# Designs tried in a protein design chat: VH-VL binders against q9nrl2r1430to1533. Part 15

Target 1, 104 residues: q9nrl2r1430to1533
Amino acid sequence: GGVHELSAFEQLVVELVRHDDSWPFLKLVSKIQVPDYYDIIKKPIALNIIREKVNKCEYKLASEFIDDIELMFSNCFEYNPRNTSEAKAGTRLQAFFHIQAQKL
Short names: E, the ipSAE of ESMFold2; O, the ipSAE of OpenDDE; V2, 0.75 times the mean of E and O plus 0.25 times the DockQ between their complexes.

## First folded at step 32 (VH-VL; framework fv_iluzanebart)

Design aa1 (at its last look DockQ between E and O 0.06; V2 from the best seeds 0.00; counts 0 for: pae E 9.9 > 2, placed apart)
Fold by OpenDDE, look of step 32:
Structure aa1 (fold): chain C 104 residues (1-104), chain A 120 residues (1-120), chain B 107 residues (1-107)
Amino acid sequence: as target 1 above (104 residues)
Amino acid sequence: EVQLVQSGAEVKKPGESLKISCKGSGYSFTNYWIGWVRQMPGKGLEWMGIIYPGDSDTRYSPSFQGQVTISADKSISTAYLQWSSLKASDTAMYFCARHDWYGSWYFDYWGQGTLVTVSS
Amino acid sequence: EIVMTQSPATLSVSPGERATLSCRASQSVSSKLAWFQQKPGQAPRLLIYGASTRATGIPARFSGSGSGTEFTLTISSLQPEDFAVYYCQQYNKWPLTFGQGTKVDIK
């Protein structure tokens, strides 16, 4: 190990987490609260998981990092109808991400 | 790094009870399903069941339902496999393994295995 | 349950040669098929998932193909460390099931 300078991936994850619309994505969906979630969503992911992968240097390419973020949003839109608070928050956060991702 | 460390080899007699353990580290233990797989001497792999440590939701293979108990203690990142009354036919290597993607049902990391020998 | 059948039971191959392993499902498993390698005295190691995706750290000489009921694991050029037992596993339907394994030994 060692001390690493904050990477672009780490910085972007911090910005996503701090965003007002990050609440549906901070942690994995509760299996207790949403019993059928993991029957529908094949590749669950959340910002805390992505942050962990960044910290472990599991992303070698920006495209890999972007793919996981997009997967996170895709899962949200697959499970949640458009008129839900989760889907609306996801739409706004994804728009923010697309702007920030241009810096990668 | 992700690691699953299992308890040591067991030598038991028929009728005895047994509880073996699998400790996870290097990842969020509560967010991944943990499974148990049996491998009898010289034989293939058999799926036994899985548990979600976050809420202890447990699913068994029909072949092992009622034969074993799978549990977990998330406070110490440990999963368990136990028998109330061992049989000679329970002699086997037992592996714990983590599911990938928190719900995709293949195993990406495995424990080193626990050898259980049951003989009179 | 879905029965997974591997062939051949034993495959003898010379170092540097191609090895082709087959896995058949009794009913369709879509692309939800994984391959594992197990060496003597060791735990299984994930090679392929989603029928054709190599796991992290797996050499390029390993490749998976197929969908539905017929699957193939190919080792393009067998290395000394590749002699082992290989298992396929479906995760399309409960209960999860493994093939009986194919042993790859040195010719």
Scores: ipSAE 0.006, ipTM 0.656, lowest interface PAE 9.8, mean pLDDT 91
Fold by ESMFold2, look of step 32:
Structure aa1 (fold): chain C 104 residues (1-104), chain A 120 residues (1-120), chain B 107 residues (1-107)
Amino acid sequence: as target 1 above (104 residues)
Amino acid sequence: EVQLVQSGAEVKKPGESLKISCKGSGYSFTNYWIGWVRQMPGKGLEWMGIIYPGDSDTRYSPSFQGQVTISADKSISTAYLQWSSLKASDTAMYFCARHDWYGSWYFDYWGQGTLVTVSS
Amino acid sequence: EIVMTQSPATLSVSPGERATLSCRASQSVSSKLAWFQQKPGQAPRLLIYGASTRATGIPARFSGSGSGTEFTLTISSLQPEDFAVYYCQQYNKWPLTFGQGTKVDIK
């Protein structure tokens, strides 16, 4: 809700972006490089989009912010089998997110 | 620029060991699967297996399981294909190739190939 | 394992003519199909992925179509540099498999 929460969301997004395992999540998946992605994933989201929503104060509740982050991971696990580099990175980044989110 | 540079041609005798290399540059080596493809003289392409250098997760085609070892040293951005005992039927061109970062399993960049000749 | 079968084995085509190459899968691979070009003495080069998407730098004369079990690579106006062997590869299921290749000879 308030100014304090918005700065906490920004700090958390920055920490996620700087994490070594953020590379699959920085921007929306390219339809050119991955042509079937949008046939499977109907609610695409990425860290750059989430960061823009934080900057524009589009999250009214902390739960909305957390839901977008969790959707990002859920999409990764839905599209990618567990043995892929993307799914492995997603597992590690999600664990990091859960630890950092406890500080909210 | 993404590059995969393979070690030079090898001439070996049956029963000898061999380890050939594939050095990746111009990308995050640990974040992409790298695979090996065999091409026997005058024949087509055969997928041998792949490795994820970030954690050494390694997968083999059933035809090559137990016949070769795929490994990587991420500290020097290098993948390896290794035989403990070569056979004449191992004479072939061997390519390393990179898979797309989203696990799409098609090869987007290829090494130049390493010719392995095994004869008495 | 999914068997990929290419036809014809060899195709003789004059420069400027259309070449049509076929690839059949023994079971559905959805659109998870790639095409590669291999010139003599060289590594394969990615042409098409996702059945129909051209890789970066691939000329528009190369086009791919199909889904499921039937796929086609078309070269709309064959150039002298297009003499090569062409392979399809499915990436829907392990193990990854290639077709046996179609050799395109310039007539």
Scores: ipSAE 0.007, ipTM 0.597, lowest interface PAE 9.9, mean pLDDT 88
ESMFold2 (binder alone), look of step 32: mean pLDDT 92; pTM 0.927

Design aa2 (at its last look DockQ between E and O 0.06; V2 from the best seeds 0.00; counts 0 for: pae O 13.2 > 2, placed apart)
Fold by ESMFold2, look of step 32:
Structure aa2 (fold): chain C 104 residues (1-104), chain A 120 residues (1-120), chain B 107 residues (1-107)
Amino acid sequence: as target 1 above (104 residues)
Amino acid sequence: EVQLVQSGAEVKKPGESLKISCKGSGYSFTNYWIGWVRQMPGKGLEWMGIIYPGDSDTRYSPSFQGQVTISADKSISTAYLQWSSLKASDTAMYFCARYDWYGSYYFDYWGQGTLVTVSS
Amino acid sequence: EIVMTQSPATLSVSPGERATLSCRASQSVSSKLAWFQQKPGQAPRLLIYGASTRATGIPARFSGSGSGTEFTLTISSLQPEDFAVYYCQQYNKWPLTFGQGTKVDIK
């Protein structure tokens, strides 16, 4: 860890939030809107939670930060069939993430 | 209003079994980890383990692995701590606590504690 | 496992004075550090999470600082209700571990 890694995590999460395909991931899935989501997804996570963890310096290793981001995508692909708008947005945002993560 | 309500105090003899409970209310029970913490008389807090009731994913402190069983019954929003054969050294206060993964970063709601006394 | 070491074991302080409690981790826990207050016969109460963020309803006289391996809880003006045992707890890595406690006692 270090101050440069924290700055890189912060910049990366800001880029993810600003991406056009971030809409399924900005905050936790609403149980009211999607009642069965939490029957299927065991460890929910979203960009607002990840951003808070970055702001509070909670990631010890870059791998911990990357694992949370990948969990977010894995949840999306587990819940949503591949042909849905949510899964397609997830595929595009994950590709963007992988490009940006090369700079860590 | 999140609440964790534990079962009442227990007085037991060595070798007996025991199962104590922690009932959660006011939140989605299956979507939060719930943990158990031991406090021996006059001593500090010890993390025993934690369970995710949604799938029963259970993790134990090495000191407690094989010594107790942590389980949950999601149909009644209740977590359990269980001994198959109590020892006098199990005399302690036992707390359950909810792990706040999605509103905060730690245990923020605690049960009132269950006093377990094991003596001959 | 990550060992949490608190100092001092006991802190004698007069009401109205400043109390400073220390917590050291055997390896970095980043900012994944919480502080709890426990009074006799009661469950622990959360004071601070994320090393420095006050929990809801906690008075402003409680503040936390630090990151990595070194953390501090400060009570800027000790009140009669603050005499208790204080625990730090890391949640960076499983198993979760607590410090042994610092007793804040009346001088």
Scores: ipSAE 0.006, ipTM 0.547, lowest interface PAE 11.3, mean pLDDT 86
Fold by OpenDDE, look of step 32:
Structure aa2 (fold): chain C 104 residues (1-104), chain A 120 residues (1-120), chain B 107 residues (1-107)
Amino acid sequence: as target 1 above (104 residues)
Amino acid sequence: EVQLVQSGAEVKKPGESLKISCKGSGYSFTNYWIGWVRQMPGKGLEWMGIIYPGDSDTRYSPSFQGQVTISADKSISTAYLQWSSLKASDTAMYFCARYDWYGSYYFDYWGQGTLVTVSS
Amino acid sequence: EIVMTQSPATLSVSPGERATLSCRASQSVSSKLAWFQQKPGQAPRLLIYGASTRATGIPARFSGSGSGTEFTLTISSLQPEDFAVYYCQQYNKWPLTFGQGTKVDIK
């Protein structure tokens, strides 16, 4: 074993947050700005929530972490039409995630 | 230095109860899973189950579900494996192992094993 | 559960020769595959994790490869201390599962 400065989950979340296409995902969608969002999306999630779960060691398997990230993207694509800036950003960020997740 | 130290060898009779222990040191006990592995004489490794001391989340192999109880006392960095009623077929070496959470997700440290002998 | 199958059951190899051990998963485990070495009377020792990464202190003659459902552990030049039983383990999802082991003995 060894001492890790950051876990693989922590590092990946940092990379996702720093990505140019992370802006739709940094925080939960505002109900004020998008009044019908939570009528459609029943399992809301965002990178700040995922980061908190990582910090609390709530992800005990990589698959659990990946599931939450995929849920985040799924929510985006469910709510946003494919031609929106949010969906386009999500598509690029998800592609980035899939590459980085191979290192987990 | 990370260490897992298990309790000593046990000689029991069928029907008796038993609780063996695995004490972790040299790391944050609540941040890693502790798993139990059975190895019958001359046989391979069998994953029995695992516990996360941080929240006591416990998972069992289907083959061992209801056959044993896995628990932990995080105040003394100790995990336990126990039987309510031993059988002769429980005769085996039992290992505990740490499951690394920090991006590795594998058993990186092992206890020395506890030999359990059950005979009439 | 994911069933891990190792082959061969026993591998007889001469010192200095290459040993190749196989591990197959009943379904994809991605790269979440570890290899362990166990000698008589001892606890298992981690050799490889992430399918291909050597654990700390593991000699370079040990290497792991593969992904998905097919994995290989290779010992490039078998040393006297390498005669042991080797196990693969998937840690992709619950329940974690071991292969049945491959015994490497001296020819």
Scores: ipSAE 0.000, ipTM 0.639, lowest interface PAE 13.2, mean pLDDT 91
ESMFold2 (binder alone), look of step 32: mean pLDDT 91; pTM 0.929

## First folded at step 33 (VH-VL; framework fv_iluzanebart)

Design bb1 (at its last look DockQ between E and O 0.76; V2 from the best seeds 0.00; counts 0 for: pae E 6.7 > 2)
Fold by OpenDDE, look of step 33:
Structure bb1 (fold): chain C 104 residues (1-104), chain A 122 residues (1-122), chain B 107 residues (1-107)
Amino acid sequence: as target 1 above (104 residues)
Amino acid sequence: EVQLVQSGAEVKKPGESLKISCKGSGYSFYDYWIGWVRQMPGKGLEWMGIIYPGDSDTRYSPSFQGQVTISADKSISTAYLQWSSLKASDTAMYFCARHDWYPSDSYYFDYWGQGTLVTVSS
Amino acid sequence: EIVMTQSPATLSVSPGERATLSCRASQSVSSNLAWFQQKPGQAPRLLIYGASTRATGIPARFSGSGSGTEFTLTISSLQPEDFAVYYCQQYDYWPLTFGQGTKVDIK
C-alpha cells in the first residue's frame, strides 16, 4: 500500500511495453501456435516474465536485468528471419532499449 | 495474494443482454492470460476462451465463438464476459480464472474467481 | 478438438484408502495435462500441472503420472476433505478441453 516511485528497472520495462514495437515481446510465444519454437529456443523469456522478476526483486544487478532483456532479443533474432515483422520490431526496440539502458 | 473477484449473480430473461466482470488483484493483471469457464447445472467444466489484457489478444473455443464476447480493461484490472442476447441454455455458473505461464508457456488455471451464477428464464 | 475421457464416472473409496483416477486423451497431449479438484459450491482448485507437478500448497498424497494419451491422478490415502469431483484438462491444442469429471465419494 501507498504511493512509491518505480525503480529504474520497473520504469524501463514500462517504457519497453509501451513502445510500438513491443508486440512480439509482451508474452511468451504460444507453443500451441508455434509448435517448434521451444525446440529451438531453450531459454524463453518475455516482458511479462521480466516484469514479474522485477516485481519480485529477483534482479540484484543491472547486468542481470540487461542480460534478460538481451536474451529476449537474442531469442527473437534466433527464431525469426531478418525480413520478418518480428525481427524488424525487435531491431527497433533493442535500439531503444540500448539508449534507455544508459540511464541504469 | 492473488485474487479474482467476480460480479454478483444475475437473473435475466431470454433476449436480454448481459455483461459480467472479473477483477484481479495481487498481481500484474496485464501480464497474465485470463479465461472464462462455463459450468452448466450439474455438469462439467467448459473452456470458453481467454484474453491477454496486455494486448487484448483473445482466443475463443469454437463452441463459444460468436456466442459471447470476452474483453478486458487493464486500467482497472477487470475482464468481462458478455452476451448480446441471452438464451435459456446460457443458464450456468461462469468462472474466470488466471492462466499460469511460468516457467514456460502453459495454459492451466492457477487461480479462480468465485463464480457468477447466471439464470435465464421466462 | 481433443476429447478428454475420465474414468470411472464415480469412484467410491473409504477414508485412508488409495484412489486412482484415469484420464484419456483422444490424441497425444504430451505432458500438457492438468488436474483440478472441485467441491460443491466452490471453484475448481489446481492440483497438478505438467502431468506430474504438484501445484503450490497441494499435499504430497496427490500425485500425477502419464504422458501422451494416458494419465493418472493418485490419492495415496484419501482424507475426508478429498471427497470431490476431479477434472483433467489438456492444454496442448486449441481449444483447451476438460474431461467430464470423476466424482470421488465415500464408500
Scores: ipSAE 0.694, ipTM 0.909, lowest interface PAE 0.7, mean pLDDT 95
Fold by ESMFold2, look of step 33:
Formats: C-alpha cells, structure tokens, sequence
Structure bb1 (fold): chain C 104 residues (1-104), chain A 122 residues (1-122), chain B 107 residues (1-107)
C-alpha cells in the first residue's frame, strides 16, 4: 500500500509489542532452546520479523499483514496447550489485535 | 547501512573493572540479537554469549558464565561487555556482532564491529 | 557442547588452484553452519550460511556443501585476496561454537 497504510501497520505492531502479553511473540522461538518446536511449526513468525517486513515494505496488501499476525497466534495455539501461559497470553493479545485492527 | 561501532582500545591492570561498548545503527537495534566473540592473541574465535535488547534475554557460553556481564541499553542502541575484575588472561580482541535472523531463525553473525583490543598487564 | 573440528590446520595452495576446507561437527547440526573469512587485523566476514548459501557480495568461487556432521568450503579458483584464516561455526545448539580455523597460505 500507500504511505498512510504502512504507518498504520507500523503503529499497530508497536502497540502489539508494548502490550503486556507480547512476551511469547517478541522474537522467534529458539530452535536451540526449544528443539522440537520446528518439528511441529513449519511457518514460524514473530513480531520482530513482522516489524522488519513492515520496515522493508514487504506487505503489498493489508491482508498479507493480517495473515502474518494471525499465523503468529495460530502457531502459538498449535504448539501450546490451551492451559499454558503462552496460549493464554496469545488469546488476550489476539483479542487486543482484533480491537485495534477494526479501528483502521 | 548497518554498522556496529565499538569503543576504543583499553590498557588495564589486573583487578580493574572494564565496560566496553558496541553501538548499532542502520537497523532496528532491539529486534536483533547482539553477540560477543573473543579472540586471544594468535588464536581462533570463541563465542562468549548474546543478548536480545528487546527483552534483555541473555545467554552465555558456559566458559564465560559468571566471568563477564553482557547488557544492552536499547534507548541508545548500545550493547556492553563488562568485567568486574580483569585478569591477565583477559587480554584479547573482543568483537560484537549482529545475528542475521531476518527473515528466518538464525544465529550466524552477518555484521561485525571493528573489534576492541583489551590489554591487561601489570 | 558441539565441538567443531577443521582440517587441515594449514592449506598451502597456489593461486588459481582449488582449495578444499573441511569442518566436522561432533554431532549433527543439520544445515545450521556458517563459514567466515578473517584477514590479519580485521573482523571476520560472513561467506556462507545455511551450509551452502553465499552471503550477499561473496564471489561465486566460494561454495559450501554438507549437512549433519560433515561440511566443506570450496574455493574453486584461489585469488590472491583469498589468503586468510577460515572458520566454520555451528548455530544449531547452545553454546554456539567455532572451529579452530584453517589458514589458507600461498604455496
């Protein structure tokens, strides 16, 4: 998109990073620390990667941006059982994301 | 362009403290791991540890755990390597380096600082 | 930790010849291996990552191969500027480890 749309993506990512429940999503899950993660999750993504894609103008459509953020949450729910701190944080951050995204 | 600029050479005595710095520019500093690598005179490269400035997640090589402190101040895009009490065996070249994990999960170093020579002698 | 062993320690090669450097890991690191070049008084520079992918700006004469425990860096036609020390580094498991280096020297 246009310059105005890209600044909206940037602002939204900043708000997600600042949210208290962002801690599982700030950076890719480390293969080194969590060896089996990449046996289960084949399309990994995190907020730092999404922010870099916004900075490099890699999103051509708003739907591509939304898809990456939803993929991030979907990965969290696929790897983590519902009762884990990670899954609960993901649920709350996803709800926050949906509210913020609707305002755009 | 991505740059890592390290603080200047240091000449110290055993027992003194030291903090050397690595300032990153041209990229989102808090979104990339910064690592420290030691090179003893005439020797190879040794990974000391890394820090993720975005959340201060810090990991040390077992050989360096408790020997140094790695920290960062993301507000000024600077990573640090600190000793509370230097030894003569700390005489070495110290490099900082950025991990290139965009767009994938990687821990290889794509950009290196120029190095900081630390000399510890009586 | 994963021990990276490079061979030979020193490789004497004439300009224009092919240089072959080996790196062995004490256990599988899949393809999570990088190669670096270091000239005297300089910082290392990245040549290869992912075992076989050339970093941006690295000449085509540098190629990497291997996976698991055995890896090779090949310089297909050695140039005068290629005389340096070469290091492999695994990034599959903590702690990250380097090989001890292979010095490529003029014959």
Amino acid sequence: as target 1 above (104 residues)
Amino acid sequence: EVQLVQSGAEVKKPGESLKISCKGSGYSFYDYWIGWVRQMPGKGLEWMGIIYPGDSDTRYSPSFQGQVTISADKSISTAYLQWSSLKASDTAMYFCARHDWYPSDSYYFDYWGQGTLVTVSS
Amino acid sequence: EIVMTQSPATLSVSPGERATLSCRASQSVSSNLAWFQQKPGQAPRLLIYGASTRATGIPARFSGSGSGTEFTLTISSLQPEDFAVYYCQQYDYWPLTFGQGTKVDIK
Scores: ipSAE 0.044, ipTM 0.728, lowest interface PAE 6.7, mean pLDDT 89
ESMFold2 (binder alone), look of step 33: mean pLDDT 90; pTM 0.916

Design bb2 (at its last read DockQ between E and O 0.58; V2 from the best seeds 0.00; counts 0 for: pae E 7.7 > 2)
Fold by ESMFold2, look of step 33:
Structure bb2 (fold): chain C 104 residues (1-104), chain A 122 residues (1-122), chain B 107 residues (1-107)
Amino acid sequence: as target 1 above (104 residues)
Amino acid sequence: EVQLVQSGAEVKKPGESLKISCKGSGYSFYDYWIGWVRQMPGKGLEWMGIIYPGDSDTRYSPSFQGQVTISADKSISTAYLQWSSLKASDTAMYFCARQDWYDSDSYYFDYWGQGTLVTVSS
Amino acid sequence: EIVMTQSPATLSVSPGERATLSCRASQSVSSNLAWFQQKPGQAPRLLIYGASTRATGIPARFSGSGSGTEFTLTISSLQPEDFAVYYCQQYDYWPLTFGQGTKVDIK
């Protein structure tokens, strides 16, 4: 992608981080606190990693950026039962993401 | 370049309060854990605790729980270590350090501050 | 909490020789083990993480090995600047814990 595309990715990540329901996604799940997480989730990812990849211009296509964001939500729903606070936050943040992503 | 710059040396009396600082630059401060490590004179390294400035998630070593407060102000890229009432046994060098945790098991310190010497004596 | 025990406490080595430092954990820490170097009056410096991966900018003469409870730091050809104290640190469980250090001195 180009300069305008990278600015759009950056803006979207900022909006996701600022959202009230971002708290489960700001950083990777701690193996110390949740020992079995990485036995179940094979491709971990979080907003801090996505932001770093945007900052390093590692996304060449918008689809690559969107795939990482969707992977983040998919991991949340795979690990967490749907009545947990984490899964509910994921549902709300994903809905917000889909609205904001239309602006890409 | 990643840098952690700590506040200057302190000479204090028992019972006084103190807040020392660690300012990060050259990276996204709120995206990395910052830890504090004590080194008593002539002794080894002791992990005190860690904070994630992005959400203020803070964890303490049991040996330091209730002894100090770790905090951060992400708007100025600064982490803090604070005592409400210093003891002579708090005399030590205090380091801040950044965790490289972009993978699932990265709770190791990749960059360190220069240290802040705290001397507490009457 | 996990106790990290380093040996020897002091290692006397001539420049150009191979230095071998040991670190033992009181229970398995998998490969979640880091090594640090600290010179007098300086902050520690990361050498190795993941038991065996060199941090960026660390010379190839530094290598780490081990898993579980037994770990080794090797300096294949000791240089004058390598005389320092070396610490291991586990990061598999909180609280994070350091070994007591091994001082590498000139013989």
Scores: ipSAE 0.127, ipTM 0.751, lowest interface PAE 5.9, mean pLDDT 90
Fold by OpenDDE, last read:
Structure bb2 (fold): chain C 104 residues (1-104), chain A 122 residues (1-122), chain B 107 residues (1-107)
Amino acid sequence: as target 1 above (104 residues)
Amino acid sequence: EVQLVQSGAEVKKPGESLKISCKGSGYSFYDYWIGWVRQMPGKGLEWMGIIYPGDSDTRYSPSFQGQVTISADKSISTAYLQWSSLKASDTAMYFCARQDWYDSDSYYFDYWGQGTLVTVSS
Amino acid sequence: EIVMTQSPATLSVSPGERATLSCRASQSVSSNLAWFQQKPGQAPRLLIYGASTRATGIPARFSGSGSGTEFTLTISSLQPEDFAVYYCQQYDYWPLTFGQGTKVDIK
């Protein structure tokens, strides 16, 4: 498609990406740097992938969009111990998401 | 449609600096890794490095570490490869390429620029 | 670094014949192996990724197989447009590395 107004999903993704705690979620985990990641996480996802799905209008329901975002956080907490920077960032970003998602 | 368009051919002398570019379109430029590959005349492909425009995360091949600089300006969907001081041995075709992701962060390139020929001679 | 070795260096085949290209890794790269096709004066084109998955738009006559250290690209029935140089590439370890290429030319 061409230039269009940002949907609620698009706006929320932009806000998530711009958040200071988005760094663990901007792109997929490198399987080279973390060789066991994809042995543990079977449904990998990141904000770049979610944005792509939004751009392609693959989300028909808000629940589908929310499910992917929650999956992203779930993956983070499944792989990373609570005391890691990634998990801490995820906790804060998820809290932010839950507040913003009320607008959906 | 995804496209990578590279800057034009360069003819330089040893010791000169150079910065070539690769502009992406048809996709979210900052959401995909973009890499550079060297191909010397009549030779094979050599991976130089990659950059993620979204956060400027950059990885170099040891063979090219300190020899070139890879950068990106996501505001104009453009990646760069630059030399501070060219050598005759830098004469080659340089390709930029986009890394795609499906089920994992896989470092294979699904879209390629047309290449930039760099000729360095006295 | 992982050394990728392709064989043969040159493969001469006739149109309609089967072409089999080999790629060997100095150590296991799992299934993180891609195949590219490059024609003179053109950029490489992705054929196969994940060792055996055809990229979008790639004809069915191209197939990839193997895992670990031994990989094969097969062209079941060579077409005139298939004469080119083929490269394998591993993406299991830094740095990413390519094979030296196999040239498929007309017998």
Scores: ipSAE 0.722, ipTM 0.913, lowest interface PAE 0.7, mean pLDDT 95
ESMFold2 (binder alone), look of step 33: mean pLDDT 90; pTM 0.914
OpenDDE, look of step 33: ipSAE 0.601; ipTM 0.894
ESMFold2, fold request of step 34: ipSAE 0.050, 0.034, 0.019; ipTM 0.735, 0.722, 0.709
ESMFold2 (binder alone), fold request of step 34: mean pLDDT 90, 90, 90; pTM 0.919, 0.915, 0.912
OpenDDE, fold request of step 34: ipSAE 0.712, 0.696, 0.711; ipTM 0.912, 0.912, 0.912
ESMFold2, last read: ipSAE 0.032, 0.034, 0.006; ipTM 0.716, 0.704, 0.680
ESMFold2 (binder alone), last read: mean pLDDT 90, 90, 90; pTM 0.911, 0.916, 0.913
OpenDDE, last read: ipSAE 0.697, 0.719; ipTM 0.909, 0.915

